# VHH binders against Rho GTPase-activating protein gacA (gacA): the designs that were tried, part 10

Target 1, 338 residues: Rho GTPase-activating protein gacA (gacA), of Dictyostelium discoideum (Social amoeba) (q54y72)
Amino acid sequence: MGSSSSKSSSSVTVASSIDYKAKPTIDELGTSNYSGGLEVSKNLLDFNLGEKPCPLKSVVQDQFTISNSSKTKLKFHFEPLQPKEFQLSFSPTSGSLDKGKSKTIKVKLMVNQKINTNHKVVLRVEGGASHFLTVKIRCETGVFGVDPNTLEHVEDEGFRVPYILALMKRSLIDNGGLQQEGIFRLAGEQTEIKRLKEAMNRNDFTSSTDINTVASLIKIWYRELPTPILNSIPTEKIFYSTDIDECVQSAKNLPEPQKSLLDWLMHLLLMVSSFSDVNKMTAQNLAIVVAPNLYDVSSSNPMEGLVLSQKCVQFLHNVLSHKVAVHKRESVAYEVLS
Below, E stands for the ipSAE of ESMFold2; O stands for the ipSAE of OpenDDE; V2 stands for 0.75 times the mean of E and O plus 0.25 times the DockQ between their complexes.

## First folded at step 1 (VHH)

Design z11 (framework vhh_7z1x_3)
Fold by ESMFold2-Fast, scan of step 1:
Structure z11 (fold): chain B 338 residues (1-338), chain A 126 residues (1-126)
Amino acid sequence: as target 1 above (338 residues)
Amino acid sequence: QVQLVETGGGLVQPGGSLRLSCTASGFTFEDYAMNWVRQAPGKGLEWLSGISGSGGSTSYADSVKGRFTISRDNAKNTLYLQMNSLQPDDTAVYFCARDEYTIEYSSGWTYTFDYWGQGTQVTVSS
């Protein structure tokens, strides 16, 4: 080998040895140097940007641009692996790109089963090196007992709420739940509640004919919130707000997301109470069975807990009764004008 | 300390065969998918083949499908690439590469590489 001086001199003068030993990154693999003149605007498609969980059985979209920086026309096509857990599509799936031109690629993802993966997609270029894109998919486990802000939201009759609430409501309505005697009062079977709750947590729920189980799960969903809705109102206001207007004002002053969650629930209960002649669930009866799921009594004195429970029922009854009165008044005004 | 060391490269005539090996150390080998990637003179990186941590799933680039076979021996912490019917176009530096994430983060392999070997030169010429 020769002397240490010869070895050191040899290593110092060989600049190409540094480049040769350089570890390629995914960013370098995503450059035109590795794809024969094809460039991409993104090499990572992160469907969890902002730490939002990837929704299940819903289409999410992203896009990126491919550009031909070479001196010749390039042909391309995408080769994604299609596992059972999700469907991934690129539009266009293949094509040709003239010298100096760019094309927008629309990406659609639908996740069928909860999965956490960094899925690799190969972009093939005719006569060039393959280009690798990473699709990052992260799905949170469950919809119960989680921060509602982390859940996918949908529009439901003017309310923006977690999608699971809209699904449970639709299931109740479509299966005649609004006319079911004792709805929200009669509990589902505990084994069926557990089975369906687990299905909802893995997003394997669309509808159920078991009305009492679905109604129970709506109550359980509110009960398992990290902060129960009424615990977001100062205890003093619940205790001393005896007037309907005071209770309504307290409800209107709730921060988001509690305000929207309470408003949506009150609207559902309004619909239920409108069929009270059939289902026997008046505003008072609904307040009695629903209010206990909207607060958690952290008192070490059982007597204080009982009084707070009674006050929460009264608070909910006042808010719901006001909503019933407003709805009737608005309906009468419409009829007079028509 | 994670290390990947390739061996088995060399000069071979067109139509010949070579077996490349990659010896891994410093991590639980069976938890990671492994890959072979090459770089021909004056060209970019080309992914050739991948194998899951268990060895139950393999994938190949069209350019090598039917000619190359990837395998692994988890008891020996070794990855292999059996190369048959070699062509002059197969002349390249061949790299062993580890997927960045363990199988806990994916049900398969990610093709995002965090560790690479130094490479081994394969030259196909007469």
Scores: ipSAE 0.000, ipTM 0.148, lowest interface PAE 18.5, mean pLDDT 75

Design z12 (framework vhh_7z1x_3; at its last look DockQ between E and O 0.04; V2 from the best seeds 0.00; counts 0 for: pae E 22.5 > 2, unsure alone 62.8 < 65, placed apart)
Fold by OpenDDE, look of step 2:
Structure z12 (fold): chain B 338 residues (1-338), chain A 125 residues (1-125)
Amino acid sequence: as target 1 above (338 residues)
Amino acid sequence: QVQLVETGGGLVQPGGSLRLSCTASGFTFSDYEMNWVRQAPGKGLEWLSGISSSGSTISYADSVKGRFTISRDNAKNTLYLQMNSLQPDDTAVYFCATEVYYDSSGDTYVEFDPWGQGTQVTVSS
């Protein structure tokens, strides 16, 4: 009589440690980088290079100030970084900050290899919310990973967007991307992605027949923004994204340039979804593949990212579904009137 | 709700085999290419294998080529990874993902964080 010990696989529901309420509301977005009582003077470290390329094998410096606005002493720590392509150091790497006090953090960067990237840095606060910084490294001029406001803009079907987006969209459309089965779902070839990205950065891109690569590059462009566009949405609105109207309103309340960037993208996705019978990319499918590029979950824990990723997909799905619904109504109305 | 649930992990001896499963829900599974990735302790994500929506196109990382076999059953909304000749270096949490990219540094980037908890694979004598 062998006692089959039913090992109850305790599904460890890894509770998300993310405080979704810690993210500032839309009204607070313009004011202070506040997280758990720690205020950060800037979230983007560009080492005062502006549009100048980052020199190789040279140390460049930046600084920012952290302030304790909490009622208690805070302990902070920068998570260690082990990048291959560059060395990044924070001084101090850790410390304490008394109530009402501020501390300047010095940042040193040495790039070993030519790279364009937005590297995430995590500032941990004991007992508080983490703060995320973006380290902008641009060893060459380009259209990816830069402040969209610094790029040449054009009017594209009623949206003012960076020229590169308009080009990619046009290329996608002209090469039959709207009817391509699995568009935005299928990844481009990595070597081709790199090649085209480089061409784009050199302003040598005009068009490509590799529509999957172009579609991938559109996603990549959004993903590589210094700040993902949906990060301007209060976390709670992303988290509680069950109400379509709320999602739509949140999208409408985005600041510029995020609003225009989202609207342009939603229009493109609307176009794609209109051919869903052929391309098999419904609003839901598109939301699944695109949403992750628009929101930074800023999690080192896969489980933490899970919930936020899903909510982001839901959020985008709601926004896109609404647009599809409106478009269908308008189309029907036109048919009835014609 | 979109969900991916990885199962089939466990403790196995070197040279042993495991079969992982990833069950998808909340989206049209058959419309997506699927990938397996893993994360070893203290390491980044590593892409292992990909399979097209129809299953007609399959690719493997060099690290697992000849040992691992990816397959899918669209009728069951399930992705599989047959792992043979497992080695201690295969110890990791395994995840399925719809899209995987590589950054300029060659690091694996998953378009979104794993939709499941992953499944732990431990290869130890």
Scores: ipSAE 0.000, ipTM 0.209, lowest interface PAE 13.9, mean pLDDT 82
Fold by ESMFold2, look of step 2:
Structure z12 (fold): chain B 338 residues (1-338), chain A 125 residues (1-125)
Amino acid sequence: as target 1 above (338 residues)
Amino acid sequence: QVQLVETGGGLVQPGGSLRLSCTASGFTFSDYEMNWVRQAPGKGLEWLSGISSSGSTISYADSVKGRFTISRDNAKNTLYLQMNSLQPDDTAVYFCATEVYYDSSGDTYVEFDPWGQGTQVTVSS
């Protein structure tokens, strides 16, 4: 009763260039539904993910049925393709189908990068004609790993930032994150980080009681920026910066959106450090665990990379320490004047 | 290429036992968690048990807890399922797999890939 198995070589490949702005024509969506004895319930698998942020690295699913209307047993298999932009699988990948019987095929799609395409799949049928399926993928937005300027923005405590950051901060604070021992140092569970990140990319996130997972995702958001924040600062300003005022001035000279994103993050870390007696996260501790997410070392010299990483920690600590000092002066001035 | 080969299925009477094996090749077996899944005739997939890459963390579905035991031998690239106290409801094709996925709504969903051909277990008198 075992299904027949057939595997095809992948030695022939189709060009993988993708036009993210092109819309398919009716001809591209409606390839022939010629059955040759095997019927499919649909030949278009529509993964239109564009109404919500693209859920990159998340699995989405659809299904269809195949039915044998011929007088003979049919064997089937899906020809595999391995594009780098997404992963697509069918379950079962192969099998047989007695006359008059039907079988459900589950389809899984995981999109690895933004893509708008119509992907063609071949369902081969022994004893009948092959079918062509169209997998329509519309997934051009997400909140992680994208240009921040493409995201919806909101004002949060005087900073204009992508709405997803404001949501993550609200979730963190509302669930006691400022009092959480080891916040930003302790990581969330990998499976929960993946689940929640996928929800954020689908615009299905408002809050989570899992403080460490949300804190991890704030760091991941910065790490996955197309241009990490500190890479926009001249390397010599990072490498030789020992003066706190020079570090602060370099941060103020950042181009947008990096400046606003850094300022917002420093304010969040200021709030965390204000509770360091409870959460044990001093300005120095926070700089150590956060700075690696703000700089991508690009060098053929590993020794320079290690030194730059250490200097990025010091740079961030200097900026954060300055904000702590300013906050204390502003708080005292308000009390005196009121 | 990645291969998973399940063996050890067969016919057994209610209350009997079987031991399933899954031999892996074409990937670093010790880097992956492994899972057993079954599909009964006319029903969907049911996750049964999972084991971490090191073997230190093991989980069971409530339907098989106490009756089934998962184990692995990383030196032999082999996953095992000892099945005791088998009942007619355990009749299914049993598969091993490495990966866990979620459905398009983000709700909990268990499906595994890559797949072997599976091994048939039939429990009847």
Scores: ipSAE 0.000, ipTM 0.092, lowest interface PAE 22.5, mean pLDDT 76
Fold by ESMFold2-Fast, scan of step 1:
Structure z12 (fold): chain B 338 residues (1-338), chain A 125 residues (1-125)
Amino acid sequence: as target 1 above (338 residues)
Amino acid sequence: QVQLVETGGGLVQPGGSLRLSCTASGFTFSDYEMNWVRQAPGKGLEWLSGISSSGSTISYADSVKGRFTISRDNAKNTLYLQMNSLQPDDTAVYFCATEVYYDSSGDTYVEFDPWGQGTQVTVSS
């Protein structure tokens, strides 16, 4: 004649944070004195199995077993999840488990957008300790130190470039970077550089108000290319190109993707130099701070390395100076035609 | 954004020692109680130790009392767990957590527990 009064402890809120609000409270935790309860066959759901990235838009499956080692019936449920980047389901999503019994939980994952994460799922247990289940998802190798042709490209001001470059440029411009004194010269804090770099590798970057960190990351992105841009130009052309026309022709002869990457970077540096009255970063100053990120010394000879460094700065300055001159001519033509 | 990051886990032999750290950001660390919690393979979450905001009040679970020492550095926003005389059954993922109360009067609490990602401790010969 009575009714079961089993209760699920869940706060009734629209999911406002997947990472924060899905975690158990201290009051829901067991103590070291617990000798039985709901046990799981594994706490890590590794959909990569250490082998390969998760496929996009495809269902991958895993399973685990829950067992009731207590002396009473236990009720369980998985906290509701509404992730944007992936769809995760547990079957059954809730239930009751008699003492001494086990049940298999089927898990389905479909990743909709590239993401690298260790997502926590809470398994709530009435009459026992709650569990964290870690869902390990790896769908990308990151955006630094990779072949740029493997990255998603977008169009930015007439250039087709990896999306991360367009995002970093937008972040820099939107936060007043073009007007910041010492932009590209002043370094970001090392801890912030590492944090944002990791966020970018996880596709978890939209914008940052930390201008110096974003500018530093643009330089680092070019420095970490498998083949630095200027290493794609024969060393003799770097050493013996003495005037602007020779340097510009060498830049035009770059293979893809290096040519498009250099062209986009020169356009960004052109924008920066156009505010040099405010930011103090002339074409020469930009060449000095940026060129070291565009080449790696192929020789272990220190004397050759020093000369090559100077020549690379001169090369970049000549290319950028040409772009400044072309831009001024085009601006005058536009004004005459308007 | 509230963030807790645990470090210091690893592989250690029985009888060995490890020191775990938890670095906090995005909130006033010195205002909150901090806790260490672990989850052994296949088992539920187990509370291990708690320390008050000032560091003056400390408590331990019976399973770790006398072997583990909790401490904090409010100037560095860092929580520590010194683990001595480690046993194979100390193998677990270790989490730091804090209790955040919306109403300081205690009469109407909305409890929020920011948790870290955890650090793996394996005690094996």
Scores: ipSAE 0.192, ipTM 0.657, lowest interface PAE 4.8, mean pLDDT 79
ESMFold2 (binder alone), look of step 2: mean pLDDT 76; pTM 0.753

Design z13 (framework vhh_7z1x_3)
Fold by ESMFold2-Fast, scan of step 1:
Structure z13 (fold): chain B 338 residues (1-338), chain A 130 residues (1-130)
Amino acid sequence: as target 1 above (338 residues)
Amino acid sequence: QVQLVETGGGLVQPGGSLRLSCTASGFTFSSYAMNWVRQAPGKGLEWLSGISGSGGSTSYADSVKGRFTISRDNAKNTLYLQMNSLQPDDTAVYFCARDLSGYEDYFWGSDEYYYGMDVWGQGTQVTVSS
């Protein structure tokens, strides 16, 4: 179902020259075609086929085929321009293609910031002109990976937070999440996490009975913040704060919106830990499974990253254990006074 | 309940060999990358080795590369560390740890760097001396 020799020559003047140095033509989408023997199955990589927007902080995949219709071996490589708003990869990034043979190129895209663009990718061919591919990215206003101050806020039990957090919490509680053994420890299925995350980005979320998927998405929401919560605390304070009081003061000194987001999360985890006799999730267990989503450590030394990870777990445990102790003292005082 | 239990530590002579085991329970073991980490007396944590959930990918710190081998048996929910050519400097408490970040961020993460260790064992003591 591919192009025959007769059809491939219909739009191009046939030259007796085998000179592959012909200048590529550019269409109205800014894509170009190389006329010298490398054919591509797609010149437009449209990650919005079927009216599906590109989700934020999620990997989307596409593929296309390159075919060598020339009489000689061709070498190719990709030269994408990488902006800060997204990451784009091709596999293989380069290679050789024998005469008459085809190869599948897998493409992965992750959009880090909301963007609408037709991005140009150059496919270089040794001994010929280049192909220009267009990557069409259209990202709707999602709720993951965005500045939380741009989201609609609601009142949730004394906290003013992005509405999606309140919805996820309500879904979790209404479906018995506080009594669920291993809540926040057990992960949802990856396909369901992706599906529900995409639904949330489209404002197509009300509730889910899949407790573990919702708990995973709360953790993912915090992990995908442009500035992770604990990255807003000086590394020195995290490394050297060994007592509860120092950690609590560091948390209180957070700038907005990080302070309100941490306070809301700690209150949710306090509720979870208050049912630890049923759900088996103590303050320590919650710190271990939640803390990894509150920091981003990039280091060429794995040891430095590991030490900082452990300090972040200790920090979160100290903050949460302080809230548990305060709650127990208040509960005892109330019972004595009543 | 999610837990990891290390066994196989003990006293061994320089140049000797020792095999550590880590038994996992309370979670789907094969879905998680696993790590070995040690802490020598009076020193910080040192990452030693990591293995993917399938066992298809392994990584090692330069200090142990060629001497230590990480492996796993997903049918037995067990992680192993084979330690050969042991030196006095290998004296430490050895921990196994579950990796959250390597699994969740596979495409964009560095499989060499397991920073999201969310579950740890109690540790097993290895002493290398005559």
Scores: ipSAE 0.000, ipTM 0.259, lowest interface PAE 13.8, mean pLDDT 76

Design z14 (framework vhh_7z1x_3)
Fold by ESMFold2-Fast, scan of step 1:
Structure z14 (fold): chain B 338 residues (1-338), chain A 128 residues (1-128)
Amino acid sequence: as target 1 above (338 residues)
Amino acid sequence: QVQLVETGGGLVQPGGSLRLSCTASGFTFSSYGMNWVRQAPGKGLEWLSGISYSGSSTSYADSVKGRFTISRDNAKNTLYLQMNSLQPDDTAVYFCAKGGEYDLYSDWLSEGYYMDVWGQGTQVTVSS
């Protein structure tokens, strides 16, 4: 009758440059849809979350009706779900339904990361056959605070990174960011940072002339990673690394995707430091303003966090200084051989 | 636009005192931790001290602990560094830096862990 309980968000379009490689639910081969006298008003729950903005970790709701068309009282329950990518709940999760009676089941969904999937839910019926529902989830936006493996990757200067990083870097460079005095030190205005961040999450960003806002957003992107880059290094190695070689080796031993993300960032900071005569941002200055965005102290003690922040600064400075030294040697070798 | 302006530097005798001020504009000063950093001639940046957004928590580098005191006046959007028992090796350009901000999306509090905005600096020279 058009009284559908499911709402489809406007504009479920897959952009040609975005790969929505959501993990598909393993197909339950040979599954039969039957209820043993329990009937459902719909077999498909369609959660289209591609509306702009599409916030992650927000609750959306739907509902459907179950009816007992059998001659006896039926007991039902929903099998528990254990996906990491989303949380799904049914209310009531279990119950009894008298002959000829109907009950409304409320459904709540919270998506923790960008995903497109068809997930099967089992509704078990005591004294009858089980019913299978398909939960279709389409969440087609969001680049901050997500698992970087869920984002489309591009090649940028020999690094394979999430496309949003390449876009932000291109925006910085094309708008004179490398020559900007205080780049990465000077912040953008908070309202403009929020506006551009929301635009990026909606896949509605190409470039911005606001250099400081884009630089701030690069730092925020790293800060909001589910696993901060340097948290993948044991804290003992961050605290007690006394030389450049120790820090460089720790960086090389990072797991993916943290290793590639750090390497790309170090290359960007190398480019910035190569213009330090104009922008006043040396390797040491860059380490001070960038390193705190690469580590979550996971501590309720601000003093401990500040000490650890300073150790992270030294670690990053050592890694970047090594990269500067290597780059200078490579440039000299190229000039001699060219 | 976000701006920090340091003042109060100058020439002082060894053992003397100076009070530096940093006036903030273009952001909600009371929502951010603040830091003092210096750069001596021919050396890199050295972090000196941090203070939480409320002023309830402070931290100091070992080189200045017991000699320098960080404080803030949120009503005046001003950060202070009281420097006592000054030594010739305290000669440097002193900068104030905006710390981190509240993450409105994850309820994450960065208090002094990030340095996003730096001022132009104020020169302190300790010499006879």
Scores: ipSAE 0.000, ipTM 0.253, lowest interface PAE 16.4, mean pLDDT 75

Design z2 (framework vhh_7z1x_3)
Fold by ESMFold2-Fast, scan of step 1:
Structure z2 (fold): chain B 338 residues (1-338), chain A 126 residues (1-126)
Amino acid sequence: as target 1 above (338 residues)
Amino acid sequence: QVQLVETGGGLVQPGGSLRLSCTASGFTFSSYAMNWVRQAPGKGLEWLSGISGSGGSTSYADSVKGRFTISRDNAKNTLYLQMNSLQPDDTAVYFCAKEGSDYYLWDESGYYMDVWGQGTQVTVSS
């Protein structure tokens, strides 16, 4: 398959002007006698087609400049491309460039099928060094950082949620996560989090025995939502609500999809807290480690942000405590792990 | 300085087999992922296969999966590509490439390539 990083962007991105200084060790010409050459304004053409769904069969465009810094006229051409998955064209595809002159190269991309690839393009120069360009195409529907309504939903024990949440929960439970000391508190290794996150974005995930990485990814999934769950509650209600009933009512008044996502998460945390004698994760401990992933305080002044963070923990603890009290019979009736 | 030297290319009949080797020097070989990349006449660069530093993970392009096998011997600082069931379309210059922290040469497996060898020519013809 290969690796990919899903980005929640609504537009095609362009790379900054970066010089490619590392060159493949291909000695095609006696370039030690070369006094200058063709300069390229970009080595990376980044077509992060982050719209969900991906814009299949739509033309997207970028451009870059080539410049002749040599003492002689240079001829150039882009090597032909024949992939089935996309059409990539350069205009002009070939030409001559006089000493000291520049040309703008227009690039058009049309993706015919979902693909996540770094395509290599060679710009050949007669009498000069070849340039290697990377065309980064990300036209796969990821599951992180996207509008949850764009994801396939499944039925999970009375909840209708994005399928990836049900898979991550199943992976946790099937691999003994509810008995794992420090579950949701202990982080997975950063390299493993990245690897598994990329697999999930490629729809290449069913289960993992790496409990802490999966738990971390559940928290990251909520953190990367376009609108954090609790940001849909007015700040003053988070700040001043100290009563369990007030917090529960605020949670019930959440718009969709935030309400359903919070309800499902609270049920998962209820299951975790029911094993707190083994895993040491009480409702309070879970609120402390999970709440920071549900609210963005970046728009607040620094001191207010610290207080809001504490209030978000209190809010989540109150909602979870209510669920423990009201839904204890429901967890017994379902006999999830009896 | 970092050096990669490919050997083992040559002329082979369709359906035949060939084994490429890449000898590495100038860096701690076992600490870096390694890749095989090829360039067919008139075509762009094509990533073929990657292997982790330990050798525990491998990945392949769909065009070679099931026919090519990447392996490494960290004690000998050598990377291998076993090529079976060769087809005329496999005719290309084959390059050995080291994983780098450089952003420019991303492959589909997520490994970056910042040093490539001189290449070795493989010709598959009757």
Scores: ipSAE 0.000, ipTM 0.120, lowest interface PAE 21.3, mean pLDDT 75

Design z3 (framework vhh_7z1x_3)
Fold by ESMFold2-Fast, scan of step 1:
Structure z3 (fold): chain B 338 residues (1-338), chain A 125 residues (1-125)
Amino acid sequence: as target 1 above (338 residues)
Amino acid sequence: QVQLVETGGGLVQPGGSLRLSCTASGFTFSDYYMNWVRQAPGKGLEWLSGISSSGSYTSYADSVKGRFTISRDNAKNTLYLQMNSLQPDDTAVYFCARTYDFWSGYEDSYGMDVWGQGTQVTVSS
């Protein structure tokens, strides 16, 4: 992943994870640390020193010292618990330490998925008692670019969605966003977008009168998903589904959480389009400005990328148009039957 | 402040030509894919053309292909649309629009996050 956040999208990787051995037994994990001949300078590796969050897909480092206070040479090795959410390495991973000598152990951590954990690592000493080290991992508590399942969910108009989406929608509605000409088309100022995004990541957002900035942030939230919504649909289905029914069926077949996130977004865009006489944002206009945030395309053929972009707009327009038609039919039936 | 300003619109006769300009400020123009989009009276937005950050790749909607040419001058932070053989149905407000940089490597995408206010083009005899 490298030492730079700008290289987070690179396939270049840090040194391989430690080969996983058999998991430590519960009895071994429950044993108190014992300093019989081997001493450790610390038993807590805190990658969040000073409440600084552990970044995702970036290498962070810490170190500690082991010392041999015994009368004989000691052999040691590390047995980490290595879950799927992160990679953890010790250098050296094993070795021998002469009487009265010390070694610095360098620790590298790369977190692949948002996690908050106190992880136990066993330091084995040949013929001696094991030492237990705690690796404390606390990732950024942010709401952008994270697995949506890790976020607090709320009920919003019959949808169960990450709370930040409901807050942004409420901010838009309460500040007259549905009546704002060019809503979702007009961008907020980049400095204000960055400021509010950082506030949202700190859970320090309630509302903003800056309608265009909040609308931009809704689009950015979908764009920064680890898996963009439409990337969960086979490219062939996006390219060749011109029939509204085919597009609707593809949307209904989305896995969770993408399906619920798309359904909630379609409902918001339906509300916006219902005020198109005032805001000038028809279903077609909304598809044009929103669809680019729902997919990620990379191609060595620029024409293919542009065609795919146009097809994603058509796909979203078809899904939205279906929802508009269904809502109109239901509204008429409700008025007649009510 | 991030801003796009369109100029060059006006009234032209059918078969005439116009050159639209879009001046960018407040961001590194040369890092972004740029687009032209129009909106005819009472109609929705229609994407017309896109150009990669380097200018090496261009694409056009079928309605304007062969008549319109998109180009850019990164030294002047300016995007252009040369419009030839104008028809009455080309009457619209013309907007320039930017694609976000986190799509670096997607210079061929027409996704849009920053828009100008538009310039009016009227084709009438």
Scores: ipSAE 0.000, ipTM 0.213, lowest interface PAE 18.8, mean pLDDT 76

